VHH binders against F-box/LRR-repeat protein At2g29910. Designs and how they scored, part 24

Target 1, 352 residues: F-box/LRR-repeat protein At2g29910, of Arabidopsis thaliana (Mouse-ear cress) (q1pey8)
Amino acid sequence: MGSRDLISSLPDEILGKVLSLLPTKRAASTAVLSKRWNNLPALVDKLDINDAIGGPGGFPEFIDKTLALLTNSTTIKRTSLNNEFQYGESQVNTWIRSFLERGCLQLYLNAQSLYTIDTEFFTSNTLVELTITGGFSPDGLLPPGGVFFPKLKTLSLVLMTFVDSDMYELFISGCPLLEEFLLRNDEIEIPPVWNALVSSPSIKRLTIVHHFPNYREAHDGCWFRTPNLVYLDYSSYVPDWYEVDLGSLVEARLDLRSWERLRDEKAGGYGDCDSVYDDEEYPDDPILGDVTNLVTGLSNIKTLHLSPDSLEVFYFCCKSMPVFHNLLTLSFESAKKEAGQCCHFSSISLLT
Key: E = the ipSAE of ESMFold2; O = the ipSAE of OpenDDE; V2 = 0.75 times the mean of E and O plus 0.25 times the DockQ between their complexes.

## First folded at step 14 (VHH; framework vhh_8emy_2)

Design a2 (from z2 with F102Y; at its last look DockQ between E and O 0.75; V2 from the best seeds 0.00; counts 0 for: pae E 2.01 > 2)
Fold by ESMFold2, look of step 14:
Structure a2 (fold): chain B 352 residues (1-352), chain A 124 residues (1-124)
Amino acid sequence: as target 1 above (352 residues)
Amino acid sequence: QVQLQESGGGLVQPGSSLRLSCAASGFTFDDYAMHWVRQAPGKGPEWVSSITGRGSFTIYAKSVKGRFSISRDNPSKTLYLQMNSLRPEDSAVYYCAKGSLYEFIRNPSAYDYRGQGTQVTVSS
């Protein structure tokens, strides 16, 4: 009889736990479990849908069949959808609707295509963690209150492209209990739309990666209205001005990048002559970017990690340095590891 | 089978305007994002613009932002590119495409479902 007989003899509770631990395509392909799939208790905790495993052929039909085997009362706590290939927007919206209607707590959406999501889907009374990587956007501009995730604690927006900068604020304001926010915008071929504003009374941990070296015009200012923020991981080319409320901040990791270094790199070695002759009796070009208010806002932190580029920014783009009365650890990064652990160059205790 | 037919190219002077069309068939047109891509001789393919299936969201490459406008007419299954203030650098074969935007941007050689293209030449 073999392994198929052993699986068939398992209680429904155990089958639900086993299926929750397997990639969804493997779990659904076990024909011996087909009829029992509909009778499983609400112990199917995970739905992991990834078109890279089986390729695009039959993928939409597989998802539709899998969801049809799950009743609307089946609770799936964690759902991951990874779409490397383009599918119809109607199908994708049907899938997302099914995930949300089943009381999903954690939702991970990754797509390499552009999908509009029906406006009703930017609300969920159960979602605690949401990650969107790539091309999922609401259908047009949403009004105030058009995003509402009352229980969401973790939000990650990676390589997101929106029509309007207001969408970032709408997401943040729509998550009143938000504790962790990650924003990564560094696809240099697509113009940035983020207005560099984060305003939230609830965010405790903030990670920002905003790398647009060819879009100096999009770096007028940066606004962190995050009075309860404890941890900041911030990587960006420096804007002209900061306004920050960081009085609760304990630890910061900065990877600040100056426009002066970028200008030097674009000069093609030592530099190219320009054929345009203007009356340049003025001083050399001004130093671009001003981190003074950001650095002043960090004056109460205990731990500060600086990239080498950030030291250059402090030298060129900071008009005055506050006294860091509470600083216990100051580290300087000099090299990166491929696995994600950063190698620190040194640390200095300044105020102990 | 997906069919895409570009038209509307031509030889024009700098500063001129030109409107490209792409007739689509063989798929549910309004359910898919569409893209314009261009390729100049001796250069790699370059993403120009994208529009969602419903037409509510458009994005443009920096080189064309403010000069080009992508649109679609879903009843007629037609994609458009309005090109204003044309420059010699815009000279290329223009293709419409159905595919994954970010995969396309990161690997331009991964083109799927593009037609024959339409030549746009800007010279005086």
Scores: ipSAE 0.542, ipTM 0.784, lowest interface PAE 2.0, mean pLDDT 76
Fold by OpenDDE, look of step 14:
Parts: C-alpha cells; sequence; structure tokens
Structure a2 (fold): chain B 352 residues (1-352), chain A 124 residues (1-124)
C-alpha cells in the first residue's frame, strides 16, 4: 500500500503555513526535495535563521540563497537571526539590511559576536517590534530625518552595547511611537554602555534590569524622563541619585539592591572565621545610595511590588517617605526563587 | 588559513608601558572584530579587550580599563594592545584571538583562532 504523500496534496497556502512552523533551514531543505516545493518558501511568513544547527560552514551561503529565494516574498512578518559564530561584519549588515528592506513587522537579532550595525541603513517603515540581543553596536550616520523606526512599538535590548550614550539616546528618540521598552544588562562582564537615562514621552511600559555589581560608576545616577509611563519594572543597584518624571505611573515592580549587602556576601564565602577584624576604620560613608527622589516619584501609584531587597533599600536609602494617597495594592516578593506568588499584604499601615 | 602572530612581550618594571602587536593573515581582517585574551600562570584564560572590525568600538575588561588601549591598523592587518601602568597581576601570556565575544567572555578558551601568544612579565 504505497504511502500516499498526503502532504504534497495539500494546497500551497497550507503547505506554506506548515513550512512557517519549521526552522527556515528545514523549510529550505524541503525545497530541494521536489519541484512542487520549490516555490513554497515564498509563502513562508516567518524567517527563522539559526547557525547553531549545522555549524558555521556554509551558513552565509545558505542565508544568501534563502534571501534570494525570498526576494519576491512579501509575506514575511517575522524575521529572526541567531548567530553563535563569528561572521564578517559586512555580511551581517547585509543580512540585517535585507531583512529590514523586506518590510517585516518583527525582527529578532541575536549574536554572540561583536558587530557594528551601520545606522544609516538600520531603519524600517514597517517594523513594529525589535529585539536585539548580544553584540550589536549601532554606529555611523543616522537614518534620514534621524528616525530609525517610525512605527516601532516594542523595543527589547538585551546585553547590547552602544558606541556612546549619544547614539543610545538618538536610537530611542528615533523611535517616536515606542510604547514598550525593555533594557537588560546583567549577564556579562562587559562594561555597561547605558547611561542610566530613559527619556521618551511615548513609552508606557518600561522594564529595566541593570546589574553591574563590579561597576559602581554604572550606578551613579538614574534618569526617568517618562511622563506617560504607566508601568515600571525596575531592577538595579541603588544609584546615588534619581531624577524622575513619573507622573502617570500606575504600577511599579522594584528590585533594588544595596551596595552594602554586596560587601557582606563577598566576605561570607570564605569560612575562615579567624580573620582578626583589624579595626581598619571602614571609611564611615556607607555608599548606600539615595532612592528618595524615586520614591517621591512613585507617590501616586496604585500598585507597588517590592522585592525584599527593595524594602531594605527603602528603609535605609530613603530620607523621607512620601504619603501614597492612591496606593491600593502593596505586595512583597518572597525570597524563594519559586513561582510568582505575590503575597498581597493589603493593610500595611506604614504608608498611611 | 587564518594566522595570528603576537609580538612585543617582555620583562618590564611595574608602572612601565608595553605595546603588543598581532599580525593577522588568511581572512578579511577589517571585517572581523578582534580580541586580546591573557592567561596567567595557574589561572584560567581571561578576556582583556575587543575591537570591532572598523575599529570604531572598543571594550575592555574592568581589570585593564583605563590602562590598556586596543587599536588596529587594517591596512597592515595588525592588532595592537597598548599597556600602560603595568602591574604584576598583568603578567601573563597574551593572545590575539578571533571569535565570538560573548562566548569568549563566558569561556575565554572558546576562540575560533588564536596565536601562539607573547609573554608579558611585570616584575620589580
Amino acid sequence: as target 1 above (352 residues)
Amino acid sequence: QVQLQESGGGLVQPGSSLRLSCAASGFTFDDYAMHWVRQAPGKGPEWVSSITGRGSFTIYAKSVKGRFSISRDNPSKTLYLQMNSLRPEDSAVYYCAKGSLYEFIRNPSAYDYRGQGTQVTVSS
């Protein structure tokens, strides 16, 4: 009983959808199986390129061939590029440019190597979501009009570096419709390039993870110039000062860490008890940071979530606690790494 | 074939300066980020510095920031590491490397290509 190739009997549209569920490499491999499948890649709405599968050998040729096959495709909505291996910067920029020119709505870039992105061509009129992870550094001339992504609503930058703070600011300002911004800098020993500034009137949701325990200078100050921000998820070591415009903030999750605690954790690891506390005069000025302005900026929020460390920071690093007139929900995160059980502590009168 | 050859190492006094060079061949040098890594005796390899292909962006490990300067001359296909204010803890074999930066940071042994290294010894 000849195994009826039921798949080949499906309409091209359905086959295209099926292929869209496959990694692009696998989808592309099907194109060589039969003449019937040669045109199916053009129906793919997702381009998922990953060099982790199959190694670096032939990967550039594969991408170029794939892009050539898709030249007439207008259906690609989502593009992802995942590079674990090092390629020529020019090649990477060519790929990125090609992705942007195709008019994708979502772009995900991940690289383990260091690349400069030519900013002159790092622009799209269709892109709505952008995620960049790893070694992409925007550099060069600005796109026409100084606008990178006029329709971008969601931006996620993870372990990304900028040449300088000016380029970072230009990049953010070049996204005039940006509503959701995620910035994460916590996993690598690369000095932070983020200048601790978020300035945008369009941002409504902000997630910041900024953990550089070995770079205190990365935590000198923090600026939130986000007058229309309604949600803040902020994780950082406590800076020396804050400047904030958070007039529209409704909900905040804070995970603030004190610098003093870091001293104790480093001291606790080596068990040899006998170190005679030589009275070396701990210089008196505990570099505790100051969250007073941040807390004051939060005074109108309805919902506040605090990590245990944040509570400590509020206690030690806030000079004056404001009255939270609109606070409806205060919750504390449990120290246990387990699941998101927000313990709703309704009645802690400390804020009345 | 990719070839990397380090030079310029030596014995120097604390506080002194030294300039390392790396001659590269076998690939389009100006199109690839380059890295310096070092390995001290009895220690694992450590990432030191990186520079983009065009040389417009540089990054440094905390331990060398402000003292070391990475640069490149693309026409001569040479990578440089200017080391100022040298300390005894800077004593190591210094390697020029090609590869993925983030992988290097996590695993400094995860290079695509590396030279034979040049010995830097800082001692009074």
Scores: ipSAE 0.804, ipTM 0.918, lowest interface PAE 0.5, mean pLDDT 87
ESMFold2 (binder alone), look of step 14: mean pLDDT 84; pTM 0.863

Design a3 (from z2 with L101M; at its last look DockQ between E and O 0.69; V2 from the best seeds 0.70)
Fold by ESMFold2, look of step 14:
Structure a3 (fold): chain B 352 residues (1-352), chain A 124 residues (1-124)
Amino acid sequence: as target 1 above (352 residues)
Amino acid sequence: QVQLQESGGGLVQPGSSLRLSCAASGFTFDDYAMHWVRQAPGKGPEWVSSITGRGSFTIYAKSVKGRFSISRDNPSKTLYLQMNSLRPEDSAVYYCAKGSMFEFIRNPSAYDYRGQGTQVTVSS
């Protein structure tokens, strides 16, 4: 009579689709309550493992039971592991290895704790999309031949996930069909590990957010060796040097941030107490980036979106401006975040 | 239940070294990342350093990088913090902690598995 009784009257295909729309914990409970439902896990296309609902108690056992209910012939299309609480690292690696061995197409790993990932077993011949956010740090031997994900098209890395900077290059090279790469690091006090190098013949879309205002010393250069890149969305404090291969680029969105503005803000200080020793980090010399080589590398684009800060950077930090023969759209964005409700951005686009 | 006991603090001169220890029990120590946090009087907690369960990856706050070294001895279930070139601003109660590194940075008290701490005082 209730909603659970009415669900039992649905055809098996519809029941499978209904279970795919529910969080995995509820979907598995529903299948246990009905014999028909116990035979339906093969139709579920999403596995969403999230510890926020029931808390940490019994969560590992629930995951193990859920995996045991799924047959070996069941291909879960999308798998999400969302760990709000800390668990045993060996158990987390066992879960990840199980997800990869079952042949998922999309894997989302989110942690609120620092876990090591066993890189020698961090491979899949089927994975197409991978997102790692939070504290998953790779460790151990590389997979045979250095190939992690031969079918991967989309990679998103949020926060620190690697032990040293060379791992970014190794991981990207281990994904030979990679088309879309996102790197987003905007934590104030997490030291940067990425060395500002992206080298890939396959990447078509690149999104970089690299906000380390307290680590000027980590911004000596930026290297984009991406000859087939079509779209660039780039937000960073400007380094002293760019070396770029952007000959295929069509569209760029830039949010370039000035070190001189940051120095002025810190020197004139709004009341925020977090300083321990910071005069050595911001020397008396003028701190300017040099975006000339980046801007020259953009000379063939059709669409350019600029933040207000990027206009200032172009004016003060660019020694020469190339001719933009192909430019059709130049868009200027405004920023309004702390003055009203949610973040508000407007664009003004000029048809060239 | 998780139990953590810090030791090794003291009163020292600037430029001195100290080695803090944290004895851990009540969980499978080598399977969990561990952290050091500190709190000076009148200030909020400050994240200092973190280390993975295997000890293969370490990370440090900017204020201590190059001077402090985190390590662990998994057979003895002990976490260490080697503090070199100590400065007066390092004076604080130091706690070892089990939990999420990112929550310690954002909200150091939210998932608190800390002992009584050990006092470090650097005078001159």
Scores: ipSAE 0.608, ipTM 0.829, lowest interface PAE 1.6, mean pLDDT 77
Fold by OpenDDE, look of step 14:
Structure a3 (fold): chain B 352 residues (1-352), chain A 124 residues (1-124)
Amino acid sequence: as target 1 above (352 residues)
Amino acid sequence: QVQLQESGGGLVQPGSSLRLSCAASGFTFDDYAMHWVRQAPGKGPEWVSSITGRGSFTIYAKSVKGRFSISRDNPSKTLYLQMNSLRPEDSAVYYCAKGSMFEFIRNPSAYDYRGQGTQVTVSS
């Protein structure tokens, strides 16, 4: 009973959808199987390019060939580029430009290498979601009118670098419809690039992870100029000061970490008990940080989620606790990494 | 074939300055980010600095920030590391490297190409 190639008998549209579920490399590989499949890549609505499979050899040729095959494709909604290996900067920029010119709605860029992105061409009139992870550094001339992405609603920057704070600010301001912004900066050996400023009247949801325990200077101050922000997820070591405009904030999740605790954790790991506390005069003023302005800015919030560390920070680093007149829900996260159990502590009494 | 050749190392006193050079060949030099990594005796490799292909962006490890300066001359295909205010802890073999920066940070041995290195010794 000859194994009926049932797949080849499917309509092209269905085959295109099936191929869209496959990595582009696999999808492209099917095109060489038969004449029937040669035109199917044009029906793919997702371009997922990853060099992790098969190594760096032939990858540029592959992507160029794929892009050539898709030149007439208007159906690509999502594009993903994942580069683990190093390529020429010009080539990477060519790819990015090609992706943007095709009018994708979603773009995901990930690179393990350091690349300058030419900002002059880093623009799209159709892009709604952008995620950048890794060694991309926007630099160069601004796009026409200073607008990068006029329709962008969601932006996620993970370990991304900017040449300077001005470019960062221009990048954010160049997304006039930005509603959701995620910024994640975990400490690696690379110094922090974020200037601790978020300024946008359009942002409604903000997620910030800024952890640089070995870079105190990365936590000098923080600016939230987000008057229409409704939701804040903020994880950071406590800076020396805050300047905030959070007048529309309804819900916040805070994971604030004290610098003093870091001293104790570093001291606790080496079990040698005998360290004679030589009376070296601990310089008196533990730089604890100050969350007073942040907490004051939260005074109208309805829902507040605090990590255990944040509670400690509120206790030690807040000079004056405001009255939370609109607070309906206060919850504390359990120290156990186990998922999702928000202990709803109704203890309104600590905030009144 | 990609070739990288470091030079400029030597024995110097603490507080002194030294300039390392790396001659590159076998690829389009100005189109690739370049890196300095170092390995001290008895220690693992350490990422030091990186520079983009055009030289417009530079980054440094915390340990060398403010003291070291990475630069490049693309026409001569040469990478430089200016090292100021040298300390004994800066003593290492310094390597010019081509490859993925984040991989270097996680695994400083994960280079695509690396030179033979140049010895820098800081000692009073």
Scores: ipSAE 0.810, ipTM 0.923, lowest interface PAE 0.5, mean pLDDT 87
ESMFold2 (binder alone), look of step 14: mean pLDDT 85; pTM 0.876

Design a4 (from z2 with A110E; at its last fold request DockQ between E and O 0.63; V2 from the best seeds 0.00; counts 0 for: pae E 2.1 > 2)
Fold by OpenDDE, fold request of step 17:
Structure a4 (fold): chain B 352 residues (1-352), chain A 124 residues (1-124)
Amino acid sequence: as target 1 above (352 residues)
Amino acid sequence: QVQLQESGGGLVQPGSSLRLSCAASGFTFDDYAMHWVRQAPGKGPEWVSSITGRGSFTIYAKSVKGRFSISRDNPSKTLYLQMNSLRPEDSAVYYCAKGSLFEFIRNPSEYDYRGQGTQVTVSS
């Protein structure tokens, strides 16, 4: 009694959904099962390309074959490219072009290598979500209007490299419907290229991680011109000043880091980290920064989450503490990395 | 086979300039980002600078920013590092490298390919 292939009898739409649950490589491999399956991989709603599995060998051939298989696919909503290894810049651009031509709504790009990407990729009429992580840089300076994503609602830029610090403004301004913006600059040896300005009337959720302990100049000042911002997740060393328009802010998570603490950690860490950072004479007057304007801008907030460092910064770097009349929830994060135990303190007046 | 060969190192006085070269072969040079890394005696490798395949984007370590300039001539398959205002602390073996930048930054000993290096000594 021949094992009845019950799966192959399912409608194409169902099979497409099933295949979308599989890794792209596995989904693509089903094309060889039978004539019935030859075109089914083209029905997937996601394309996840990752070289972390299997190594760099044969990866370009795999992706090219997969893209060829999906040439007529119109159902792909999400595309991700994760490159842990180095490939030719031309190949990477070819892949990205192919992804965008398919009209995906969500694009995730991650590279551990440095690539110049074509300027044309910074314009899309279809993208709703864009995440760029790592070694992608535009081909030189983008002109005004060189970034345009009319439908983009979510933008995430993680360790993106630019030739100019004003490039971030082009990305923000190029997304008229941007609701969620994430900017992450982790501690790497690459100099910061963010001008510390976020200006948008459309952004409702903002996540900023800006950690450059070796670049004090990267923390000179910060502008939040986000009148409709509802949620702020902000982690940074304390800048010298803030200018903020946060009139709609409801909830904030703050991880403000003190320069003084950093100095102490660097001085006290007797450990062997011979980091030959030149004894740049820390100026005698420790520039602690000033969070007064930021804190004042938060005075109408309902929910506030503070890191332990943030509390210290509030104490030392705020010249005048405002009254938080609308504060319903104040929570403190535990210093211990391990226990995500947020101590929730309800109705604690920061003034008491 | 990928080959990288550095040249141009030497003994120079503080404030002097040197230009390093790296001759590349065995791959499509103009299609790959290239890097300079240096290693001083008794210290770990340090990333210095990187340039994209097209040469349209360059980045520098803080320690060399404003003094060093990375460039490339793709037709001749040569990578360059112009080093100006040299300091004693710039003394190291300088290597031309091919590989993943971020992996390299995290672990400067991890590169796909690296040359034999060229010695740069800055001393009065």
Scores: ipSAE 0.855, ipTM 0.943, lowest interface PAE 0.5, mean pLDDT 89
Fold by ESMFold2, look of step 14:
Structure a4 (fold): chain B 352 residues (1-352), chain A 124 residues (1-124)
Amino acid sequence: as target 1 above (352 residues)
Amino acid sequence: QVQLQESGGGLVQPGSSLRLSCAASGFTFDDYAMHWVRQAPGKGPEWVSSITGRGSFTIYAKSVKGRFSISRDNPSKTLYLQMNSLRPEDSAVYYCAKGSLFEFIRNPSEYDYRGQGTQVTVSS
């Protein structure tokens, strides 16, 4: 006969790899159609759960049925859960617990709803990479030691917020082998909770995007206590002061935002050409923000990337410039402008 | 089908307090996050506050944080909004809603609000 069951003729190792490349819904259906495939869900490399394709009808039952087809000892390396629609918190937490109990190495959680996460979720002996994007929140304040990811190397918190600022430190301290930390929070309608403190002996790569133009009062200080950090990608409106330990830093990418630029953007418009740049046409408000200690902490860096906004910060918010003793590469980068204006994107690198 | 009914609004003076309630039916109430949204005259809807299904996590818009308190009583399937230190700017029709958090923060005008809302008017 022809190609009726071509998949069934493959060696088990190859079938396991093929199933890992298919969406989980199709993989389970294929196993039912081919008797040989019934044993292969234990070899699935990735579980990709996304309700946009199948819609919300019967989705919780489909997930539960899919997990039931996997044996209790089945190991799945990567799990991705992307929920567009709102489901019950109890059901969602049951799914997350099942992913973690199966020895998941990489977990990506994304939701448009707001779910409370059970406290057991913050412990896993196997997880190496965790990304949480929006829609998830811990069940209140966790106690000391309530976060423990002994093997986690990469943590990404995107639009995730907590009850209290101490939770960020609890999260970081719960990851003793953490090498990469990403924090992105730029949803301006949700008040910031992060206290701008990162303290970790293990983090090698740090990415911070923290944009709250409406919360100037929340920008008193920033602490980078990261003695082994080698790469920093940092975008924020500038606080009043910094305290940093960046002695191992090799490369930094800065997108520092001046409060003076925000003031100009809101107050701009036409004025007298003769007085466009005088004090009488602009508010008397004092200039806020001081990056002097941050910039001094970067003085031994080899590679520096600066946004145009960072140049304004150096002009308005930096009292002294160190000599950059070890600088080999200096790059100036820009962002693409909105479509209604001339868009120009460029980067310049000086290699020495 | 989801049914939501708001009540507790009224005309009050600045600095007063009001407690809004929202009776819910047609779904497993305690398993779903709930939200308050308000619409002032001539303006689009504005997100006010959200609470998780078990009630242990709450968030508030900047304009009301420290003055408003969201809560829920899951056995009676009722959502509450305690509004203290009311200001004329808080005058609006208040709606409760079931749905995704980012819908209300980013696109509140596109949500299909189920109740008629309850009017809160703070006189100056």
Scores: ipSAE 0.635, ipTM 0.835, lowest interface PAE 1.6, mean pLDDT 78
ESMFold2 (binder alone), look of step 14: mean pLDDT 87; pTM 0.900
OpenDDE, look of step 14: ipSAE 0.816; ipTM 0.926
ESMFold2, fold request of step 17: ipSAE 0.541, 0.466, 0.546; ipTM 0.797, 0.779, 0.799
ESMFold2 (binder alone), fold request of step 17: mean pLDDT 82, 82, 83; pTM 0.845, 0.843, 0.844
OpenDDE, fold request of step 17: ipSAE 0.774, 0.839; ipTM 0.904, 0.936

